# Designs tried in a protein design chat: VH-VL binders against PDZ domain-containing protein 8 (Pdzd8). Part 9

Target 1, 198 residues: PDZ domain-containing protein 8 (Pdzd8), of Drosophila melanogaster (Fruit fly) (q9vyr9r83to280)
Amino acid sequence: HQESLRRASALVSLNFVMQFLFHEFKNSNRVRKWFYRKLSIELDELISKTTTGKLLDKLTIKELELGDQFPDVKSLSVHNVELDKDEQRIENLDLLLDINYVGNFTTSIDADMVLGKKGSITLRVKQLSGMARLQFTRKPYTHWSISFLGDPELILDIESKYQGRQMQSNITNLISNQIRKAVRRKHTLPNYKLRYKP
Short names: E, the ipSAE of ESMFold2; O, the ipSAE of OpenDDE; V2, 0.75 times the mean of E and O plus 0.25 times the DockQ between their complexes.

## First folded at step 1 (VH-VL)

Design p10 (framework fv_miptenalimab)
Fold by ESMFold2-Fast, scan of step 1:
Structure p10 (fold): chain C 198 residues (1-198), chain A 123 residues (1-123), chain B 107 residues (1-107)
Amino acid sequence: as target 1 above (198 residues)
Amino acid sequence: QVTLVESGGGVVQPGRSLRLSCAFSGFSLSTYGMGVGWIRQAPGKGLEWVAHIDWDDDKRYNPALKSRFTISRDNSKNTLYLQMNSLRAEDTAVYFCAHSGYDLLTGYSFDYWGQGTTVTVSS
Amino acid sequence: DIQMTQSPSFLSASVGDRVSITCKASQDISNYVAWYQQKPGKAPKLLIYAASSLQSGVPDRFSGSGSGTDFTLTISSLQPEDFATYYCQQYDSLPYTFGQGTKLEIK
């Protein structure tokens, strides 16, 4: 069918453009700072709001590598569109994306802990696949959000050290579970024109 | 070594108040990552967490007991307190004071316990 | 509140036996589980934390396993001093809750 061929061509073009932009900008200071700030906010929330985090003095991002590939979009559909009756503007937009990420995003974090103990974690995302919902809304302020529908497939490489020794088993399992919880959560994408403080 | 010793238990009538004390040594509650809690055990029954206080004075309570019980500390005396108000027959139990040690991503297990003090709320 | 259910409530075994006690959480608690041993008239003693980490000074015949909702405490070769009541505890979320206990008795 011609419509199926047209859709396949459009997805190839979209993925090509996204991969091109990713490789051009992944090492830019602006893009790296954005990811650094996002991760720092997540780590601050972990320290301030979780029972586990109260045992941590400071988390420091030592390495941040965006990896080799941007997520591949296998399908994209418009689930819902709502227009402003007065102005014909888009008020709400729901997009459904079937994504497959195999890009090796890597971060290394140093942990200064209570009682002068030190830990470190190196996390590598080998694969992340699933159906994602990308939402645009103007209420209460203009923003985008992203969430997965159901549990995505997530394959991680985690290397953790405590006092300079590699820790397998319990600590790596705790880290893996916290990351899976974070991935399942809905994430709001900040608009640079709005200084929103949640 | 860490040592905790409870005191202040006894026999009280329903509706009265009682204050328990826990004298500890081997650590300071002002030291980062240290916490102390109260766990109780009714005769012949299991363990029930009552309240916890951390090095940063963060206080946490069993919701069933929060309105009647208050946890506090005196760092100058290395002493923890549990103020119990409006006591009921079901509050009859051995009250243990326990240290919550630290472990990265695993905190709030109780690694050292006192011997307990008995509170009997008599009919 | 998270409910912790232990199985069995009573267990009879002989010295030298391998025994296992299970603990089931009413919701996912990751690996935030501790196991305690309590002898009559004494305070509980911490054996295992983070589901599988052995507390310092505890004999290596004790081990813990599990994640999510199902957890197991295993004693590989029972000794006379191991006859006691065992409790699991979750510390994933407030309020911290204990299982009802498992009494281990000599056959």
Scores: ipSAE 0.000, ipTM 0.462, lowest interface PAE 14.4, mean pLDDT 81

Design p11 (framework fv_miptenalimab)
Fold by ESMFold2-Fast, scan of step 1:
Structure p11 (fold): chain C 198 residues (1-198), chain A 124 residues (1-124), chain B 107 residues (1-107)
Amino acid sequence: as target 1 above (198 residues)
Amino acid sequence: QVTLVESGGGVVQPGRSLRLSCAFSGFSLSTYGMGVGWIRQAPGKGLEWVAHIDWDDDKRYNPALKSRFTISRDNSKNTLYLQMNSLRAEDTAVYFCARLGSYYEILSGYFDYWGQGTTVTVSS
Amino acid sequence: DIQMTQSPSFLSASVGDRVSITCKASQDISNYVAWYQQKPGKAPKLLIYAASSLQSGVPDRFSGSGSGTDFTLTISSLQPEDFATYYCQQYDSLPYTFGQGTKLEIK
């Protein structure tokens, strides 16, 4: 009981601090650069690993807005802790977080398609909520990773155009499905694919 | 048409300084996702990355050269500079200016357009 | 630092031959490899980026393949203008590093 009250107080403080830091740093060049590169790696996976990507020659990020809010942590629990042989340092840490994001992250992407055709997409993440797993491990190298457990609740606004005209619903549905799959993937922090720039 | 033209090379004695320039056209270093850098090649040897600078003035250096070399730019003149201090015989090379490539408008570490190079000879 | 090792250092081939040059990274670099062609007295020219993507204006006889640590540049039917030195470059992590080069001599 007492412990539950302490945890609730800690979450309020954590969320307050995280919102403050988000508003302080969301317009910094370093933070914007990181999101830009992270999004580009996701687009690279789309081109390289999916049949939809075979229709695309190049994707260009035209707009990136980090939105209005940082994710709210509704609960946090320690799922697993592994210590080294001396029980002196953490080798593996596994946290479960119930998160609710209502921040309107927005990006606009121009697509150069096969046969010289042009497209564009504007994506806004209105809501993303669910149970996330945040892991720290030292093997094979020291890193953090984040993934969702089950299917998160995801509310998107998608506007897609082809040759300047609104695309049909089947194209929008394909884009939506790819985004939902991307959200379900495990993401490394920092992403090893970004190591070309320290 | 993207063009890059290096200048400022020459013969210099060890321990002295030299500044190289690269005049570029067909793009702006102020544009999001753009970057330019220097690559050098010693006589009869391979390529070695020296440094690069991107649109938000983020500078990256080869660790072996960081203490002696400084990269800078003048966006109003579309010009890139490399200030080389405490030159050694090992710095003798052709210095190329090149634009960094981008993939989905993200700056990558490959070089898509190159200048013809300017020769620096450090003799004792 | 990531070391890039090319093989062979020297290659002699006839016009019309299929030629392959390999490049090995000292650690996993995913697909962050570029290939360049350099003719005597000239600047390098980008041929391939992201291991397999052909640069605009480069003839389609050039192709790249590989991932992780092993990469190959292939010229499907060698032409006289392909006489040059070829370099691979990794851009997975700083500092960017190049292979030592492969000199291709026709005949």
Scores: ipSAE 0.000, ipTM 0.476, lowest interface PAE 15.6, mean pLDDT 81

Design p12 (framework fv_miptenalimab)
Fold by ESMFold2-Fast, scan of step 1:
Structure p12 (fold): chain C 198 residues (1-198), chain A 122 residues (1-122), chain B 107 residues (1-107)
Amino acid sequence: as target 1 above (198 residues)
Amino acid sequence: QVTLVESGGGVVQPGRSLRLSCAFSGFSLSTYGMGVGWIRQAPGKGLEWVAHIDWDDDKRYNPALKSRFTISRDNSKNTLYLQMNSLRAEDTAVYFCARIKYSYGTDYFDYWGQGTTVTVSS
Amino acid sequence: DIQMTQSPSFLSASVGDRVSITCKASQDISNYVAWYQQKPGKAPKLLIYAASSLQSGVPDRFSGSGSGTDFTLTISSLQPEDFATYYCQQYDSLPYTFGQGTKLEIK
């Protein structure tokens, strides 16, 4: 029971610190640049590797906002940890987290389509909750990944426009379902390898 | 449409300073993933990257030029600047400004200005 | 710094010909290569990025290929407006570096 109380207190402290750090750094250009790079890579893959991409000439990120809150961690367990023998550095870290996110992460993307047509989509994450696995490893290159142990609860708010006109809700729902399907299919969300800067 | 127009070139004596300007339109440097930079070309020679500046004011320089050149911007005027100090004969070149998409895997120059000529002579 | 070496430095060809220009990087740069066209007295124009992606508005007779250290720009059927100098650029790491250029002249 003492151990349970200690863990509950540690979790409250963790969430407080993470919310503080998020509010301190959410407007950091370095943090926003990282998210921009990640999204740009995904959009480049969409254009080059999918049938939908053949209808797209250019995708432009118009807005990227990290939102109002960091994910709330309701439970945290260390599943695995491996240390560098000589320096006590973390080589591998495997965490299980029960998360609840209500932070309103928002991105707006403009699409220049074939034949001079224009579209736009604004995606807002209203809620994301579930059991997540966070993995960090230094080999073969330094990276971290996040995945969900089951289908997360995902509530999205989507605005779609084509030629400046609001798309019908059934079309918006189709886009929402494709995003949910992509999140489930990409069970693991890799962070790209960190590289030495010149 | 995207346009970039360089100005400020001319004939200068060795050891002097010169400031180049690039007026751009059709995009904003406050847009995520946008940058603008300078590329130069000496007479009869190839292209050499000089410097660029990103939407987040991240400034990157050619190591050979970093000590003498400074890049800056004025977002209110949609203008890019290159301050060139201690000019040498080997700085004689056409200086182009160009838009760069600065994101992982897409760091290329997609629109270019016509260039402004800098001649360093006695 | 990554050195980019183009070959040939000079190429003579006729309208209608298929021509290829190669670019070799001194180290593995994956697919982070762009190709530019420069006509006399004009600014460079982007043709290809990510080794093989065609810039919007560029004629489909231009194509790029390659990965790692060896890259090729191909023009499937030369037109009069294609006589120019072509440059490759790597953007895998800073500083950005360009090839020395390939001058394509009418035969």
Scores: ipSAE 0.000, ipTM 0.491, lowest interface PAE 11.8, mean pLDDT 80

Design p13 (framework fv_miptenalimab)
Fold by ESMFold2-Fast, scan of step 1:
Structure p13 (fold): chain C 198 residues (1-198), chain A 120 residues (1-120), chain B 107 residues (1-107)
Amino acid sequence: as target 1 above (198 residues)
Amino acid sequence: QVTLVESGGGVVQPGRSLRLSCAFSGGSISSGDYYVGWIRQAPGKGLEWVAHIYYSGSTRYNPALKSRFTISRDNSKNTLYLQMNSLRAEDTAVYFCARDLWGDYEFDYWGQGTTVTVSS
Amino acid sequence: DIQMTQSPSFLSASVGDRVSITCKASQSISSYVAWYQQKPGKAPKLLIYDASSLESGVPDRFSGSGSGTDFTLTISSLQPEDFATYYCQQYDSYSYTFGQGTKLEIK
């Protein structure tokens, strides 16, 4: 019983600290540039990978807002932990997190298309909730990865335009479905400690 | 730590083909943490980007070289390749392989380079 | 597509001097500029990324500044090991382009 109360207090403290750090750093030029560049790389990858990307000359991020809140962790459990031979260092760590995100992350993207056509998309993430698996592994190199165990609940607000006119809702629904599929994929997270200077 | 070692350079005649290799250590070449590629430098000249390959297998090329050069990888060998066809004298250069850590800002690890000389 | 123009192409200086190298982009690239040092027979070494951020292990006498189209690399007090060729690079576009280089030689 006392252990349950302590765990509940620890979770409240974790969420408080994460929200504090998010609000301190979300408007940092370094943090903002990092997200901007990461999104730019993702968009360039999309152009290269997709057949319909051959119709796109360039995607430009017009606006990026990190939103109002960091994801709230409703539960955290250690699924697996492995130590090295000396029992001094973590070799593998497997965490399960029940997350609820209601932060309104927003991005606006302008698309320059072939033949001088123009498009734009504004995406807002209103809610993202589900059970996430966060894994730390040292082999074959040190990295983190994140994935959802099932289909997360994802609520998006999408506005798309072509030649300055709003697109039909069926096109917006197609875009939404592609984003839902992307969210289900396992994502490897970069190790930024290698380059960070305090 | 990550190390990259190039090989396969040499002297070739114009119009011939050559394949360069880059052995990757300390990280997976197919990792979402990286994209990897080739940059070349002609004798006494500056640096010129050649091509990149992303974790998904998607490729990006210098438009001047796309028709003659092909970037590829073998995940089981953890090795990056550059296939160069229809070689010209102006392709004479030191060829470096390099990586960019995803979400970082530039090329942070380079191999020592392998020399390609195209002459008759 | 984006052209990077460095000046000067050649610079002579003495140990202890403050030197600056400039780089101009043909269009706005925000702060997506990196600076490299290359010694004869060696691969380039990253010094500065994101126009002004110092790479780990690089001495703090190196600094970068600028945004948009005009960028500067400054070495506040030259050391003997700093005599090398320096290159700027844009990475706003994935057809990456480098400047032509600045060769820094001892006076």
Scores: ipSAE 0.005, ipTM 0.488, lowest interface PAE 12.1, mean pLDDT 79

Design p14 (framework fv_miptenalimab; at its last look DockQ between E and O 0.02; V2 from the best seeds 0.00; counts 0 for: pae E 8.9 > 2, placed apart)
Fold by ESMFold2-Fast, scan of step 1:
Structure p14 (fold): chain C 198 residues (1-198), chain A 121 residues (1-121), chain B 107 residues (1-107)
Amino acid sequence: as target 1 above (198 residues)
Amino acid sequence: QVTLVESGGGVVQPGRSLRLSCAFSGGSISSGDYYVGWIRQAPGKGLEWVAHIYYSGSTRYNPALKSRFTISRDNSKNTLYLQMNSLRAEDTAVYFCARGEYLFSGYFDYWGQGTTVTVSS
Amino acid sequence: DIQMTQSPSFLSASVGDRVSITCKASQSISSYVAWYQQKPGKAPKLLIYDASSLESGVPDRFSGSGSGTDFTLTISSLQPEDFATYYCQQYDSYSYTFGQGTKLEIK
């Protein structure tokens, strides 16, 4: 039963270290600017690749706050690991993480719409929990990917405005559904749009 | 032009509470382009950041003051507030309200003239 | 906390002089520093942001330079209205901190 105690101790240590690093760096403009760049790339993709984006001329991030805490990892298991022929380095790694996030990540986005109309959205992530798959692969280039197994539990606070007036909950619900769909897809880091050319 | 006018300062006994107000004109306190906050200056001393609040209602505090001070706003009145509790002699200062731009700016481009708080017996 | 130390604390100069005020951060803050001017009994006025960007309406005799830990505010040709106290501020991380101030006095 020592194995279970060792695993529990390691997980407590991992969570402590991640919370410590998050606390130290969450208030740094450099760290917030990194998240800003990642979010800006995703928003540009939304405008260019979706039908909803045809109603949007420009999206501008007006607020980005990393919140109060890092995701808590309830369990961590190694589903698969592949080493190179020398057994010195990891070629492929597949991890399963049971995560619980209650951190209040907040972003505010202004939208310049067609016909000179203006909109804004403030999004706060109250809770995100579920089983996530974290995969490391060196081919075609070294990257990590994250995806959820099934539907994660996602609790959002969304406030929407159009021409400076607060919008009805029906519009907020449509935005919420689009965000839930985005959370369900597989995400890769680094973004391969930046790695398109060698 | 944006103008900020502080009020609510005065002489107060140690251990008591005081609420400061800052009225904004020429610009909206609820605009997504701005965050608003408080900076104080003790007599003959330098500037000390107190707190600020973003459009969403997210707040940031000087850790030394977080337990005693609360920042809030009323968008309908275009007014910023600072609730100060358990006041100490070391809280004696001129309190300025100020506005800054969003994101990676932590600097303040518009300031009020300040209101004086004196904590004495 | 990131500590901001200004040098000198007092500076005497004459109209027409070129003066520089230095600000040192206890750790790297990239270019996240602003400079303010404060006259007695008045609120501070923003002069420079992002280490070297001149605020609108500020005379071009004011300039800022530096990155990392060492920053300088320069006034290329002092005018009578420039005699004031100057403060640097870092905004790389919360808690925001200011330098102790540099009082620029007429010689």
Scores: ipSAE 0.158, ipTM 0.676, lowest interface PAE 5.3, mean pLDDT 84
Fold by ESMFold2, look of step 2:
Structure p14 (fold): chain C 198 residues (1-198), chain A 121 residues (1-121), chain B 107 residues (1-107)
Amino acid sequence: as target 1 above (198 residues)
Amino acid sequence: QVTLVESGGGVVQPGRSLRLSCAFSGGSISSGDYYVGWIRQAPGKGLEWVAHIYYSGSTRYNPALKSRFTISRDNSKNTLYLQMNSLRAEDTAVYFCARGEYLFSGYFDYWGQGTTVTVSS
Amino acid sequence: DIQMTQSPSFLSASVGDRVSITCKASQSISSYVAWYQQKPGKAPKLLIYDASSLESGVPDRFSGSGSGTDFTLTISSLQPEDFATYYCQQYDSYSYTFGQGTKLEIK
C-alpha cells in the first residue's frame, strides 16, 4: 500500500503541475496559433484522402477552444530506455500512459463547398480515455510520437449544418467514425510529409 | 529566412507553352506548415490568383485558367512549377510565387520578386 | 464569383493624415479579407488578414475593420514610406479575387 500511495501522490502532483501550465499558456497567442496550425494540417490530410474533397473548396477553423482541463494521467510507466553507445544521449524512450480527458475541447469548422454552398461542423470532445504509448526517439530523426494501444473510449458531440439546416444523423456518424480512425492512428511530432518522385 | 525565387519567364508567341519555376529556400516546400502558389499581375492591372498547392499535394485553381495551367512541385528539388499551355495575349503578366499558412487558405504572407511573361506575336 | 470593388482608385494625402481605403464585396462574406501594400516594381506585402488581424512586423498605424460587404483599411498617421498601391483580397470562396487597387500618392 505504501508504494501504491507514493505513486498515486506523485501522479496527483504531476497532474496539478500540468493543469497549472495548461491554464497559464492555453490563451497565449503562440500556443493557440500552434494548435490552429496542427489541427488544420490533420484536417487537410483527412480531406485529401477522400472523394468528399472534390465537393469541398476550402476549410476554415472558425473557433478553437482548448477546453478547461488538461488530460489526467492515471498511470505512467517507462517501458524502454535506450542510450547512445557512449551514453551521451537517450536514443529511445518509451512511456506508457493511462489517460483520461474530459476537458471539452471544442472546434467549429466552416466548409466552402462547390456551387457556392456552405457547410459547418461543430465538434466537442466530451471524453477521450485509454492507454497511450509516447515514444521519444532519434531514429531516423529526432521526433516523438503518440498512439493509443487498442481502442480508446471517445465520446463526441457533433453538430453539422448544410445551408443552415441540421444534417442527418447518418452524416454526423460518418464524421464521428472518421475522427475515431484519426484518434487511433500514430501521430508523429514534428509532422513531416515526404513525397517521392515516380 | 525564407526566400522564393521565380524563373522561366520570357517572350513567347501565342499558342505556345512555358513552364515557370520557383526555388524555395530557408525551409522545405513540403513542410506541413505552408502552402505555395502563383499570383499574376498584368501590366498596369491588379492581382489575379492562379493556383496553389497544399503541403499534402492537393491543388486548387482559378477556374478560368484550370484547363490550360497546371501547378506541381518537386520535393527533392524544393521547387514549385507552373506549366502554362496554349498561351494567349491576356496571359502577359508578372507571375509571383507566394507562400501562405494553411489555416488561412487563400492569402499569402511571403512573395517572390516575380518573373515576367510576355505573350506577343 | 465575388467581386471586390475598392474606393477610391486614387488618393492624394499628406504626411500625418489619417486615410481610409474601402473595399466592397459583391455579396456578404465572412471576415476572410486581406490587405496588401505594393510599391512600384516590388511584390505585394501582406498587411492585414482576417479583416482586422495585423501581420507580424507591420506598424500599428495600420488597422483593418469591417464585416458583411464593407471592409476598410485605415492608416492613422501617414508616413512617407506608406505611399504605395493597396489591394484588398477576399478568400471567402474560390476563385479568390482582389480589388482593383488604390494608389496612395503624396499631395
Scores: ipSAE 0.011, ipTM 0.580, lowest interface PAE 8.9, mean pLDDT 81
Fold by OpenDDE, look of step 2:
Structure p14 (fold): chain C 198 residues (1-198), chain A 121 residues (1-121), chain B 107 residues (1-107)
Amino acid sequence: as target 1 above (198 residues)
Amino acid sequence: QVTLVESGGGVVQPGRSLRLSCAFSGGSISSGDYYVGWIRQAPGKGLEWVAHIYYSGSTRYNPALKSRFTISRDNSKNTLYLQMNSLRAEDTAVYFCARGEYLFSGYFDYWGQGTTVTVSS
Amino acid sequence: DIQMTQSPSFLSASVGDRVSITCKASQSISSYVAWYQQKPGKAPKLLIYDASSLESGVPDRFSGSGSGTDFTLTISSLQPEDFATYYCQQYDSYSYTFGQGTKLEIK
């Protein structure tokens, strides 16, 4: 096993580096804050744009656990490279990667619901996998993004309560469906749009 | 206290239509906390869910009855309706209107006394 | 659709007896089960919800238990007013199905 690791491919090496970094930094304030902000934006959009949102006045992240594992990169290739006018530096880099996430990302959300009622939602990502485009670009400003090429495989574990009581499974399923729709709408090409500065 | 009172039942011939009403008192039929619906019981038989409508106006139907039955409400009258078309002998039953809580319940905690529908030649 | 098989269909018991009624779901339905009591000529009355939660105003001699596919309504000490027909109901999905009912009669 150790000998095989010594002969690991560049891809395997990359995965190990990413796993190491993830473990070291996942609990840092900077990383957590970044995820918190991103998730908060998504929740706000859920309230304003979805049918489920009609039941909600406010969503508040109570707990955020980034999980135990970084996404595994199963394959990586260069799809597109664009240089600037002087060909001195990369203006755009598109990478295609096959990713598999099983890190159990979990978030707990308190919901202020219509009519002054309260609910809670616990969301766990059991699996997220698919082909994705990782983009590094200077347009319109320097940033990176990741988007799926198609509908990813997404397995969710959702628990929801209303006034301390467990919600119907069909309501949970509705929430799940809305999440899936959001992924398709916002994080899957060609639908991906830059909505905020990273 | 919420009170549900069904009406509109009677004897009808097969193929005819009938509309049942359920008058709500002590609470709004369109309250955001609840769904309201119909459950029927054939003579000497068990309970069968027919349909219900959520506060949002969304409806759910028993698949076996969806093509012939329509649930609706009039908020101004605080009344629930069940339009029954193409009635059959097997539709003979006591029809109850009932209320349940929308998000965390699929059961019914308030019931009317029911109205009897008899479909007979 | 999820089927609820209720047993027994008929049960004879005496005042003071401990009585249990069972409902078996055709598939696992978590704890989304309710129990109703119905007396002749009356509407059903909710007794238990979420498999084991006692509805407000219902005597504590009534209790519900179960998970997965097997659910039970228990009356710890039968009272004269408890003789009626009982129904289980599942509400795991938008197909609210009831058991066939159990008629509890005086022995």
Scores: ipSAE 0.031, ipTM 0.603, lowest interface PAE 5.9, mean pLDDT 88
ESMFold2 (binder alone), look of step 2: mean pLDDT 90; pTM 0.928

